# Designs tried in a protein design chat: VHH binders against tRNA(Met) cytidine acetyltransferase TmcA (tmcA). Part 32

Target 1, 213 residues: tRNA(Met) cytidine acetyltransferase TmcA (tmcA), of Nitrosococcus halophilus (d5c1k8r405to617)
Amino acid sequence: VAVERLDRDALVRDEATLSELFGLLVLAHYQTRPYDLRHLLDGPNLSVYVMRYRGHVVATALLAAEGGFVEETARGIWEGRTRPHGHLLPESLAAHLGLAQAPRLHCARIMRIAVHPAVQGQGLGTHLVDTIIRETGGEGLDYLGSSFGATVELLRFWERLDFLPVRLSVKRGATSGAHSAIVLHPLSSSGQALVKRARERFLVHLPHQLADP
Short names: E, the ipSAE of ESMFold2; O, the ipSAE of OpenDDE; V2, 0.75 times the mean of E and O plus 0.25 times the DockQ between their complexes.

## First folded at step 22 (VHH; framework vhh_7mjh_2)

Design w4 (from u2 with D56S; at its last look DockQ between E and O 0.53; V2 from the best seeds 0.00; counts 0 for: pae O 5.6 > 2)
Fold by OpenDDE, look of step 22:
Formats: structure tokens, sequence, C-alpha cells
Structure w4 (fold): chain B 213 residues (1-213), chain A 120 residues (1-120)
């Protein structure tokens, strides 16, 4: 089973593949999941990876390209004057961890992962992410990341994939009571430096963050 | 290790009812949202519904009148009650652990599925 990066424009016109993706990527927190997925696909920064078995999608990951801001904009983000929507990782790293360089670096945020039940437990998710790491690294990205509600299980999932936790929200979600977490995986030398600094700052401030209501 | 095991599938006549169960283990069941998904022969996956960790439910509008999802956290079990079953409800039914957050969704674990056949 090979990993394939889909052409976004072609995908939008491929109802069969979209239908299969909708099946795998059920987002219950959205009112209209198909509409939401299509809306996501309308974004120019979205990448879709799939694994197919006998012509059918059995695994998928959605990535959003983020960062790459010019210095002035990056400074604005760091200072809190500029809040570019759809750039969660750069904004969070700059604002919460004080990493001024973060908005200038290019990254991708893994937004969604889904694996078909028929192929569960076979490491396809790991293979998918590993391929993404290799491909995005080859494309010149600086780092990968993901943002999610923190659970032990999910943290372990990402850790197994060599993603490092660098952020844990101080306040719990109003509805879920869960803290949000950010995990990163470096791809370039600049990314390595960023992730290192992020991790250091995270570890220093973590006890304080956990103590806050 | 995380494990989801569906049960309760089988042969049922049109108009009949069936309750499926999903036994969860290896994780804090009460902390996770759970979904039911089915796949009919030759068709793609179809989302049935979801129940939050807090017990709030959401259903596929096309199936809402026919299904009820519930959970018993004390038993680490997820349920799918189906009524007025039709031939088109024939499918393999899966439970899935879903994690949904603002910018992240992961179906990281599925059951092996239980097959429901609706036929006279």
Amino acid sequence: as target 1 above (213 residues)
Amino acid sequence: EVQLVESGGGLVQPGGSLRLSCAASGFRFSSYDMSWVRQAPGKGLEWIGRISSGGSTEYNPSLKSLVTISRDNSKNTLYLQMNSLRAEDTATYYCARDFTYEDFALFDYWGQGTTVTVSS
C-alpha cells in the first residue's frame, strides 16, 4: 500500500474519492461534515495524502501549510498585533512560547488522520506520517506539527512518531475540560533549532502552566 | 493496548430491531468521543452518529430516526440501537474512537466490525 499525495484541484472534481474521504474523515463537531471538508479543500494551503487498497482509500491525512511570513508580519504576530487565521502553529509558537522566528519558518500542520478499520493495527498510520515527514522534508519545510486536545493516548501516539510536545494550554476547554497540546517534528536545521527552543521553554514553563487554573 | 470489539450483528428481518455493542478496553473510555460507522457491500463508509464523552449525541440526518447511540462508561461499552431496519441497512458496522478538537480529528482505533444483514 503506497502513500499518494493528491492534487487538490483534481480531488475537488473527484466525487468518488471525496466520498471515500468523507467516510473516513467524520468530523462530528461540524454541522455539515461534507461541506466543511470541501471548504477545507478550497483552501490553497491544503494537502491530502491517501493510501489506497484495491483502488479505495484506506487511510488519509490532511495537512495545512502554515508560516512563511515576512519579517514585518512575523514581528507583528510575535507582538500580538497580527493574527493570521489558519496559521495555528506559527501563531501559537510566537505568542505562547515567545518564539519570534517561528512565523517566518515554513511548516505543515497535520489536521486530520484517519485509518480504515480493515487495515487497523498494521502500522499504516505510522507509515503515512513517516512518508509525510520524508516528503515534506524534501519539499523544504522546516517542521511539522499538530494541535489537539491532550490525552495520554494521543500524546503517546505522536511521541511514537517522534513528535515532541512543546505546548500545553493553561486553561481547560470549557466543554471538554481538556488541555490543548501542540507537538512538533523538525525537518530542517532551522526547524531543529526552533523545536529545540520550543521544547526547552515548554519544559521550563510546564510546571507553572499545570499549576494555573 | 487499545481494543474495540463489536458484537450483536446478525440476520434480521425487515422492520426488525437490533442493538449492537462495542466493548472498549485499553484506554480511558469515558474520556473519549465514540462513533458508529458502517460500510455496505460495494459502498464507502457511512457515518452513523457520535456520542461525546459527556453523553451528547449527534446523528447522520438520514439515519437519525432509526438509530440511537448510547454508552455505559461503567462497562466501557458503546451501543447502537437500530429500529425499523431495511435491506439497505445491510452492512458491516464499526465502532471507532474519535478524537475531535478544533483543528484536529483522529480516528485512531476501530473495531473489527460486526455484520448486519437485513433480509426477509
Scores: ipSAE 0.027, ipTM 0.320, lowest interface PAE 5.6, mean pLDDT 85
Fold by ESMFold2, look of step 22:
Structure w4 (fold): chain B 213 residues (1-213), chain A 120 residues (1-120)
Amino acid sequence: as target 1 above (213 residues)
Amino acid sequence: EVQLVESGGGLVQPGGSLRLSCAASGFRFSSYDMSWVRQAPGKGLEWIGRISSGGSTEYNPSLKSLVTISRDNSKNTLYLQMNSLRAEDTATYYCARDFTYEDFALFDYWGQGTTVTVSS
C-alpha cells in the first residue's frame, strides 16, 4: 500500500478518488460540521492523506493547519480576547495551559482517520499517521496534535504513535464522554520545547484532574 | 478481541421492511457508541446513524424517515430497522464501534457486513 498527500487542485479531475475519499471522510460527520466536496476543495487549511491499494482509496486522514499567528494576535488568544475559529490546539494550549507561545507555532490537528472495513485490522491507520509524522516534519511544522473524547482505546492508539497527553478535562456528574484529551507530537525544536512545557504542566496537574469525578 | 457480526440481510421487495442485527462480543458493549454504515454496489460508504452508549440517536438526514437504530444492552445487540425500502437501499450494511466526538472521528472495528437486496 502507498501513502500520499493529495493535491487538492488536481482532485477535481479524479472523480473516482473523490467519491471514495468523500465516503471515508464524511462518516459520522454529516450534520453539525459537514465536510463535502466544496469544503475539501475550498478549505485551504485542510490537507488530505490517502492510502491506496490496487487503485482504490482504502484509508484516509484529514488534517487542519492551525497556529502561525504573529505575536500581537497570539497575545490576544492567550489573554482570552481573541478566539479564532478552527485553531483548537493553539487556543487550548494558550488559554487553558497558559502557554503564551503556542499560537505562534505552526501545527496540524488530525481530525479524521478512516480505514475501509475490507482492509481493517492490518495497522493501516498507524502506518498512515507514521507517514504523516515523517512528511510534516520535513515541511516545517512545529508539532502535530489531536483532540478527542478520551477512551483507553484512543489513548493507547496515540501512545503507540508517540503522541503525548497534555490535557485531560474531567467533570463531576458527567454522563458519558465528558473526558476530553489533547495529545501532541513534536516535530521541530520549538515544538519539542512547547510539548515539554505542556507535559510538565499536565503531569503536575494530573492527580488533580483524575480526582475530579 | 472485539467482534461485530451483522445478520438479517437478504432479499426484500420494494416497500417492505427489514430489521438488521449486530451481535457484539469481546468488549463492554453498553459503554460504547455504535454506528450503522452502508455501501451500495459501485458507491462509497454512506453513514446511516449512531446510537450513544446512553441510547441517544443521531441520523443521516437523508435517511432519517426510513430508519430507526436501537440497542439491547442485555443481549449485546445493535439493531437497524428499515422501512419503505427501495432499490437504492440495496447495499452491504455494516455496524461499527464509533469514537466520533466533535471534530474527531474514528471507527476502530467493523463487522463483516450483511447484504440487503431490494429486488425488482
Scores: ipSAE 0.454, ipTM 0.752, lowest interface PAE 2.4, mean pLDDT 82
ESMFold2 (binder alone), look of step 22: mean pLDDT 85; pTM 0.845

Design w5 (from u2 with F99Y; at its last look DockQ between E and O 0.06; V2 from the best seeds 0.00; counts 0 for: pae O 3.6 > 2, framework grips, placed apart)
Fold by ESMFold2, look of step 22:
Structure w5 (fold): chain B 213 residues (1-213), chain A 120 residues (1-120)
Amino acid sequence: as target 1 above (213 residues)
Amino acid sequence: EVQLVESGGGLVQPGGSLRLSCAASGFRFSSYDMSWVRQAPGKGLEWIGRISSGGDTEYNPSLKSLVTISRDNSKNTLYLQMNSLRAEDTATYYCARDYTYEDFALFDYWGQGTTVTVSS
């Protein structure tokens, strides 16, 4: 089983791979235009990792590059004056956790992980993320993260990969006290300092957040 | 152990209808969102739609008029009703436990699939 970053130019000429990849990437609802996967060939901040078995795409992950703002913009985000489109992690860390320096760091957000049902139950999702950690650590990113609907199962999946929760929020449209979560994984020394600070703030606030029914 | 088992597939004539079932066990079914996905021979996966734990549905726009997803939490069963079937609806149909939220998506458990063939 081999994991690779997608070569978009070569992919245009490979109809079978396009069909398999597209099927895996659009397993969610179609209505969130900012994250429309049909723009994969045109989205410069998006990265796709694929796993192949015997010539077939059997798993994939979608990442969005975020952060890297200059000081003025980073302060604007922290102060709530600027809300940059597509930068969920920097915005959340600065505006909601008070980490004013977070938007200056470079990160990638893992948005989608899909494994074909014929090969499920073999740890391929974990293998994909392990590869992403290794490769992005060599590319100068400061941290990785993800934002998702909090369940014990997903939090355990991320915990096994050393992604640590740093925020818990009420899910949009929830009929109960259901939560969403942000997890982070540091890659650089600056990323390690950021994640440590985010964890400290999270743990101080956690008893307060859990007291709500 | 989480388990999902699809059933109800088979041969159906063009224009016909079919209802598929997905029996769930090993988890609290009423607390999870669920999806139906299909794969035609030689093609990639195609998402059909989802139903939330609360019963709200969302469909692939290209299939919306042809399918209805429902659930019966007392039987731990997910359903897919398909109408006006055509030859291109020939596929293996899977149910999956769905963790989609905003732009995050992951399906952690799938059934084995049930095959629907639309032919004269």
Scores: ipSAE 0.560, ipTM 0.814, lowest interface PAE 1.8, mean pLDDT 83
Fold by OpenDDE, look of step 22:
Parts: structure tokens; sequence; C-alpha cells
Structure w5 (fold): chain B 213 residues (1-213), chain A 120 residues (1-120)
């Protein structure tokens, strides 16, 4: 089963593939709204990866390009004066972990990943993410990340792929009731430095956060 | 089909003013937050500011004194008023539709951009 990066314009015109994609995403993410999803897929900063079996989509991942801000904007984000929105990882790393250079680095956030129930547990998700790591690294990105409602299963999934937790929200999600987590995977030397620093700061503050009810 | 089209760019002298427009179509414009972003040649992205569907504005502090964002929902148009322009303001300016829901956060649509050149 091969991994394919889809052209967004072609995807919008391919109702069959789009329908299968939406089906997977809605099934995997209960909060996914088909109307919003269609509009999101048309975003220029998004990438769509799929795996097909016998001509049908059986796995998918959605990526959002983030970061790449100029110094002044990055400083504003770091200082908490600027919130451009739409760049969850850079903003969180800068604002919550105090990583001033995070907004300047280029990253991609894996927004969604879904595998068809009929083929789950066969390593398709792992293969999908491994391919994304190689491709995005080759494109010159500094790091990858994901933000999600923390469950043991999801944390283990990302851990197996060498993604490192760097944040856990104190507040529970309004709808999910779960704490959100951020995990990172370095791709460049700058990304390695960032992720290392993020991990260090996370671990230093974690005991204090867990001690407070 | 969602479409954003920027206009109003061009050559302007230092100290001059310019107003950019962004014509929106294919969606309920009045229901969405909108942002302005720019990119100078060879430089990274710079967020200028945002206006909510309700008309509330938020600005990059470094540019707040020089820019004003507004919108006319009756015309499905977003505006960026820039004053006291400097050479450093030379860039391609983009309007973008903001979307945030749970862990979804992105500019889900961008215009093609309009280029502003500040030079004497």
Amino acid sequence: as target 1 above (213 residues)
Amino acid sequence: EVQLVESGGGLVQPGGSLRLSCAASGFRFSSYDMSWVRQAPGKGLEWIGRISSGGDTEYNPSLKSLVTISRDNSKNTLYLQMNSLRAEDTATYYCARDYTYEDFALFDYWGQGTTVTVSS
C-alpha cells in the first residue's frame, strides 16, 4: 500500500475520493464537521496524504504548514502581544514554553490522521507518518508536530513514532473533556535544538503542573 | 467556490498612504474572521492584524500605529489602511480567512496577494 500526496485542486473535483476521505475523518474524529472539512481542505497551507487499497482510501493524514514568521512577529508572539491564529504549534511553543525562536522555524502540524476500521492495527498509520517525516524533511521543514486530546492510545502511537510530548494543557477541552497534548518530531538541526529545548522545559515544569489540582 | 481577491497595491512614496481591498465571494463573509498577512521578498511571513466577524480588531503591535483594518459586510470586502509607509513596508500583502474550531486553526483561504512597493 503506497502513500500518495494529493493535489488539493484535483481532490476538490474528485467527489469519490473526497467522500471516502470525509468518511474516514468523520469516523475517526467525532468533532469533524463535513462542511468545515471541505473548506479546510481547500486551504493553501494544507497537504493531504492518503493510502489506497484496491482503489479506495483506507488511510489519510491532513497537514497544516505553520511558522516562518519574521523576527518582529515572532517576538510579539513570544511576548504574548501577538496572536496571528492559524499557527498552533509556533504560538504554543513561544507563548507557553517561552521558545522565542519557535515562530521563525517552519513546521507542519498533523491535524488529522485516520485509518479505516477494517484495516486498523496493521501499521498503516505508522507507515503514513514515516512517509510524511521523510517527505517534509526533504522539503526543508524544521519539525513536525501534532495537537490532540490526550489519550493513552494516542500518546503511545506518537511515542512509537519518536514524537516527544512537550505540552499538556491544564484545562480540559470543553467538548472532549480531555487534556490537550502537543508532540513534536525534529527534522532539521534547528528543529532538533527547538524540540530538545521544548522537552527540557516541559519536563521541568511538569511536576509543578501535576502537583496542582 | 470560495475566492479572495486583493487589490490596491502599487508604487507609493515614503510617507504615503495606501488602502488595500480584499473582495470575498463564495461564502458568508460576515460570519468569518479575516486577517491580513504580508511577506517581503526573501523574508518570512508577517501577521498584520485580524478583524472578527463582529468587527473587533487585533493588530500586530509593531504595526498598530500604521494600519487600520476594517470590513464592509454589505460589500463582502476587507480593507487595510496603511499610513506613513516606509521602505520596510514593501511586500506582497495577502488577505486570509480565519478558521478556528477545536484543534483546527488555520487560514483556510488566501488571496493571490497584491504587491506594495514603497520607494522614492
Scores: ipSAE 0.029, ipTM 0.420, lowest interface PAE 3.6, mean pLDDT 85
ESMFold2 (binder alone), look of step 22: mean pLDDT 84; pTM 0.840

Design w6 (from u2 with S35H; at its last look DockQ between E and O 0.32; V2 from the best seeds 0.00; counts 0 for: pae E 10.5 > 2, framework grips, grease 24.5 > 24.2)
Fold by ESMFold2, look of step 22:
Structure w6 (fold): chain B 213 residues (1-213), chain A 120 residues (1-120)
Amino acid sequence: as target 1 above (213 residues)
Amino acid sequence: EVQLVESGGGLVQPGGSLRLSCAASGFRFSSYDMHWVRQAPGKGLEWIGRISSGGDTEYNPSLKSLVTISRDNSKNTLYLQMNSLRAEDTATYYCARDFTYEDFALFDYWGQGTTVTVSS
């Protein structure tokens, strides 16, 4: 079972692989339609990782490159003057956690991750993310992160991979209720400082976040 | 406990028809969009279609002429009708629940699947 980063230009024209990715993402709790997946891939900052077994995709991760703003833009984001398209983690950390240097750092957001249910429990998701950590650490990124509708199971999954929660919110929009979470994993010395500061703010503010109806 | 249980699979002859069911329990079925997905032996996953909580349907264009998704909210049941079945429709069929929150929509539960074999 090998992890592979796909060529996104070739992938956009590869209907068979897109169909496999779409099916896997649907099974893994993402609202993804074939049309929506193709439009997501139009973004030039997207990376697609897959695990294949006997020629078929059994796990996938979709990553978006974020951050790396010049100082003036970073100040604008922190001060609420600028809302950059597609930069969820820098915006959240700067505008909502007050971490003014976050938009200067380079990161990747894991937007989607899925493992086929028939092979869950075999560590494939962990292996996929571990490979991503190693590869992105070698590419000069400062941190990784993800934003997701939180469950205890998802939080434990990310915790085992040393992704740390830095924001939790309670939101209700459906019968079952829902929570939003952001987790981070540092890759560089600057990333370590950012994540440490984000954790400090998270732990101080956690009671208020959980009380939010 | 949220459960989705697919049924209605089995052996069917080429050209035949089959209706699969997905029995839902442990949640308010009428409030959720639902999906069908399949995986043929030796092939990858393939999305079949979606039905909204209000009954609107959307299908994989390659399968649109062969399948119909419906739901009966009074019975908490999702259906997949398949017609003119061919050997390539041999697969394990799964249903999945759609759940929307914030900037992520989650399909947070799915069944173990039911297997359809199309053979003479």
Scores: ipSAE 0.005, ipTM 0.262, lowest interface PAE 10.5, mean pLDDT 77
Fold by OpenDDE, look of step 22:
Structure w6 (fold): chain B 213 residues (1-213), chain A 120 residues (1-120)
Amino acid sequence: as target 1 above (213 residues)
Amino acid sequence: EVQLVESGGGLVQPGGSLRLSCAASGFRFSSYDMHWVRQAPGKGLEWIGRISSGGDTEYNPSLKSLVTISRDNSKNTLYLQMNSLRAEDTATYYCARDFTYEDFALFDYWGQGTTVTVSS
């Protein structure tokens, strides 16, 4: 089963594929905001990867391009004056780990990975991410990342793919009660430097985070 | 090991009702939101609805009047009650564990599915 990166414009016009993707991805209704994949596709920052079996999508990954800000904007993000919408990784790295140059680097956030139950446990998710690593590296991105609700299974999944945890929210939200994690995978030399610093700072600050009420 | 097992599928006549079950094991069921999804033959997956760990439900608007999702945490079981079934409700039905972040949810674990056939 081959990995295919879908053309965004073509996808918008492909009702069948959109329907299948939407089946693997569902709206988080608790946010009380309607989800529309088409709307996400309106922006140029979304990439969709799929794996098909017998003409049907059996796995998918959604990527959001993030970062790449100019110095002034990056500084604003680091200082907390600027909050760019849809740039979770750069903002988090700058704000929570104090990495001032993070917003300037180009990255992609793997927003979601979904695998059809019929083909689950066959390593399709791993293959999908490996392909993404190779392709995004070739495109000149600095690093990959993902942000998700932390579970042991998911943490292990990302660790097996050589993604490094750089943030873990240990405080349960009053409403969600969920922990979140951020994992990163370097692609360029700049990305490698960033991830290294992020990891170091994470490990240093983790005890403090755990001690906070 | 996380496991989800659907049951209750079968042949039903139009206008009939059916209740599907999903038995969960290998994780703290009561701590997770759960979903029902289905896939009709030759079609993509369709989201049916969600039930939170706290019991709050949300449904696909197109199916809201026909389905009810519930759970029994003491039995680690998720339920899907379907009424007034139609031929177009013929599908394989899956339960899935929620992996929600931001504005949309994924599923980190699925059941094997149970097939419902609505036919006269």
Scores: ipSAE 0.034, ipTM 0.392, lowest interface PAE 3.5, mean pLDDT 85
ESMFold2 (binder alone), look of step 22: mean pLDDT 83; pTM 0.824

Design w7 (from u2 with Y109V; at its last fold request DockQ between E and O 0.66; V2 from the best seeds 0.56)
Fold by OpenDDE, fold request of step 25:
Structure w7 (fold): chain B 213 residues (1-213), chain A 120 residues (1-120)
Amino acid sequence: as target 1 above (213 residues)
Amino acid sequence: EVQLVESGGGLVQPGGSLRLSCAASGFRFSSYDMSWVRQAPGKGLEWIGRISSGGDTEYNPSLKSLVTISRDNSKNTLYLQMNSLRAEDTATYYCARDFTYEDFALFDVWGQGTTVTVSS
């Protein structure tokens, strides 16, 4: 089973793949965020990785490119004057962890990991993420991350992939009631420095965060 | 071992009703959101609906009038009640442990699926 990054233009012309991909990507998000996959994929910041088995999409990951702001904009984000839409990780790192240089780094946020039930339990999700780590690193990204509802299972999932928790929100999500968590994986030297600082700051503040009901 | 096992599928006539079950084991079922998903022959996966750990439900608008999702935490069981079944509802039905949160989605555990065939 090979991992490939989909070409958006080619995907638009491949209805079969698009249909299969749509099925995987829309799972559990149909009502909360109904969107046209074509519109989603036309967005400049999104990328799709897939795994195929016998020509069929059996696993996928959706990534959002974030960060890469110029210094002036990054400063604005850090100061809270600028809130760029769709840049969750840079904003959170800058605003909550006080990492002023975070918005300048290039990152990708893993939004979805979906594996077809017929091939579940075979480690495809892990393999998919591992491949993404290598490929995005090769493309010059500084770090990867994800934001999700914090559970022991998900934290373990990301830890196994060498992602590090750097934030745990106090506020619970309106729908799920879960606390938000952010995990990061460094890709470049700059990313390594950022993640290290993020982790250090997280650990210093963690006792206070855990004390909140 | 974390496991989900669907049951209750079979052959039903159009207009009939069917209740599917999903038995959970190996984890604290009551703490997790659960989803139902189906796949018709030759088609992609389709999300049916979700039930939170707190019992709140969300449905695919196209199926809302035909399905009801419930759970019995004392039995570690998820249910899908389907009414007024049509030929188009023929599919393999899956339950999954659901970690949907804002923009993030991950179904990490799936059942093997149970097949529903609606035919006269």
Scores: ipSAE 0.417, ipTM 0.749, lowest interface PAE 1.1, mean pLDDT 88
Fold by ESMFold2, look of step 22:
Structure w7 (fold): chain B 213 residues (1-213), chain A 120 residues (1-120)
Amino acid sequence: as target 1 above (213 residues)
Amino acid sequence: EVQLVESGGGLVQPGGSLRLSCAASGFRFSSYDMSWVRQAPGKGLEWIGRISSGGDTEYNPSLKSLVTISRDNSKNTLYLQMNSLRAEDTATYYCARDFTYEDFALFDVWGQGTTVTVSS
């Protein structure tokens, strides 16, 4: 099976690929109409990776580019003066973990991973993320991350891919003990240093985060 | 072993109704959100809707008037009620364990699917 990053402009002209991709990406959040998918993909910060088998799209991931702020804006985020829309990872690392330089770095957040049920249980989701790690490292990104509702299943998935937890917070609308999580994976030397610092702070504060209502 | 098994598919006349079941095992069903998804022959997957662990539902707007999702946590069973069935509702219907939260989405386990054919 081959993994590729889709060219957004070429994608809008390939109705068969759009239909298969639409089915995988629109699970849970979007209407099934092609217009809704095209509207989602209009965002300049979105990237789509697909896995093909015998000409069919069988797995996909949706990523959002985040970070890369100039010093003045990064300082504003760290100080709590600015909350940039769509930049979950830089905001969390700077404003909540106190990592003032995090918004200067470039990252991608993995938001969606889908594998067609006919090929489930074969490690294709893992293979897809492994390819994303290689590709984004070659493109000069500093780190990858994801934010999700913390479950044993998701934490194990990310752990196998060497994504490390750096934050837990109370899941919105959840009972005591239910958390969301942020995981990171470094790509560059700057990303390595950032993730190391984030992990150190996380491990020092972990008992307090778990005790939050 | 985490398993989902759909049942209740078959031949149905246009205008009829059908209730699909999804039996869950190997995990604490009551703690997880669940989704129904279908795939018509030659088409891509189409999300039908979800039900949270607490029983709140959300539906694909194009199907909202035709379907109802429910769950019985005491039986570890998810249900899909479909009414006023049409030929275009012919599809394989899947249930899936749903880890959607805010911007993140992942379905980690799916059933094998049950086939519904709507034909005269």
Scores: ipSAE 0.639, ipTM 0.858, lowest interface PAE 1.5, mean pLDDT 84
ESMFold2 (binder alone), look of step 22: mean pLDDT 86; pTM 0.858
OpenDDE, look of step 22: ipSAE 0.024; ipTM 0.346
ESMFold2, fold request of step 25: ipSAE 0.636, 0.600, 0.379; ipTM 0.847, 0.834, 0.729
ESMFold2 (binder alone), fold request of step 25: mean pLDDT 86, 86, 86; pTM 0.859, 0.861, 0.855
OpenDDE, fold request of step 25: ipSAE 0.023, 0.038; ipTM 0.310, 0.446

Design w8 (from u2 with D108E; at its last look DockQ between E and O 0.42; V2 from the best seeds 0.00; counts 0 for: pae O 5.1 > 2)
Fold by OpenDDE, look of step 22:
Structure w8 (fold): chain B 213 residues (1-213), chain A 120 residues (1-120)
Amino acid sequence: as target 1 above (213 residues)
Amino acid sequence: EVQLVESGGGLVQPGGSLRLSCAASGFRFSSYDMSWVRQAPGKGLEWIGRISSGGDTEYNPSLKSLVTISRDNSKNTLYLQMNSLRAEDTATYYCARDFTYEDFALFEYWGQGTTVTVSS
């Protein structure tokens, strides 16, 4: 099963594929999602990867392009004066970990991964992310990342893919009780440096974060 | 390890009823929202409905009159009651553990599915 990156504009006009993607993605987000997949696709920074079996989507990943800010804007983000919408990783890395260069680097945030139950547990998720790592690296991105409610299962999943935790929120989710986590995977030399620094700072501050209720 | 196992599928006549079960293990079942999804032959996935950890239900409007979702936390089991079944309801039915944290979802667990065939 091959990984395919979909053209966003074409996807918006493809009701059949959209329906299948929605079917995979809607399960956990029907009540909480402020917008549907179509709304997500309105943004030019969204990428959609799919794996098909017999013409039907059996796995998908949604990526948001983030970062790439000019120095002045990056400084503003680092200083807390600027909070750009839709740039969760750069903002968090700059604001919470104090990484001033983070907003200038180009990254992609993996927003969603869904695998069809019929093929779950067969490594498709891993294969999908591996492909994304290779392709995004080839495109010149500096790093990949994801933000999620921390569970043992999710942490293990990302760990197996060589993503490193670099942040754990202090406050628990009101409903889930989970801490928000950020994991990163370097793609470039600049990304490697960033992730290294992020990891170091995370480990230094982790005891304090874990001590908070 | 998280595991979901659907059961209860089979052959049923039009107008009949069927209750599917989903046995959950490897996680705190009572703490998670759960959903049912189906896929008819040659069709895409269709969301059926959801039940929160607190027992609140939400349904696909197109199926609301035909389905009821419930759960028994003491048995770690999710249920899907279907009534007045039609040929169009022929599909493989899956249960899934919902993972919602703000606007992010990275991992969802599914069962292997159970097949329902509605035919005279």
Scores: ipSAE 0.031, ipTM 0.298, lowest interface PAE 5.1, mean pLDDT 84
Fold by ESMFold2, look of step 22:
Structure w8 (fold): chain B 213 residues (1-213), chain A 120 residues (1-120)
Amino acid sequence: as target 1 above (213 residues)
Amino acid sequence: EVQLVESGGGLVQPGGSLRLSCAASGFRFSSYDMSWVRQAPGKGLEWIGRISSGGDTEYNPSLKSLVTISRDNSKNTLYLQMNSLRAEDTATYYCARDFTYEDFALFEYWGQGTTVTVSS
């Protein structure tokens, strides 16, 4: 089993890989999210990791590069004056957790993980993320993260990978669902400091949230 | 341990109908969104649709007129009703836990699949 980060230029000419990848990346809301494959081919902030088994793509992860803003832009995000497109983690950490320096750090958000049913039950999703952690740790990123609809199983999945919860949204009746969560995994010393601060604020906020009728 | 078991597949005539079931165990079924996905021989995975824990459905537009997804949380069972079946609907049908939320998605927990063959 081998994990690789796909070369977008070479991928355009590999229809077999594209077909297998497409089937995995757009499993939900095929017509609702048509830009995902287009962004893979034309969007510079997206990257794809694949797991191959006997020549076939059997698992994928889709990542979005986020953050890395200069000080003045980061301040604007923290103050709510700026909402840069496609930077969910920096925006949430700055605007919602008050972590004004978060948009200055570089991160990747893991958006999609899919494992083909024929190879399920072997921990391949976990293995794929473990490889991503190791490879991005050498590439100058400060942290990894994900934002998802909170369930016990999904929180357990991320906790096994040493991703720490830092936010839980408690919206009833919202169109986007009842609860969402953000988890982070530090990669650099700056990332460790950020995650520590995010955890401290999360733990303080949680008791107040539970006490409110 | 999480388990999903599909059943109800088999041979049907073109124009026929079939209802597939997915029995769930090892988790609180009523708290999870679920999806049906199929794979025709020699083709990639094709998403059929999802149903939320509360019963709201969403379908692949190309299949919307042919399928209906429902669930019975008291029986921990997910259903796929298929009507007016065609030879191109021949596939292995899987149920899956669906962790889709906004631009996040995770598909890693599947049943073993049940095969539907539509043939004269």
Scores: ipSAE 0.366, ipTM 0.718, lowest interface PAE 3.1, mean pLDDT 81
ESMFold2 (binder alone), look of step 22: mean pLDDT 80; pTM 0.807

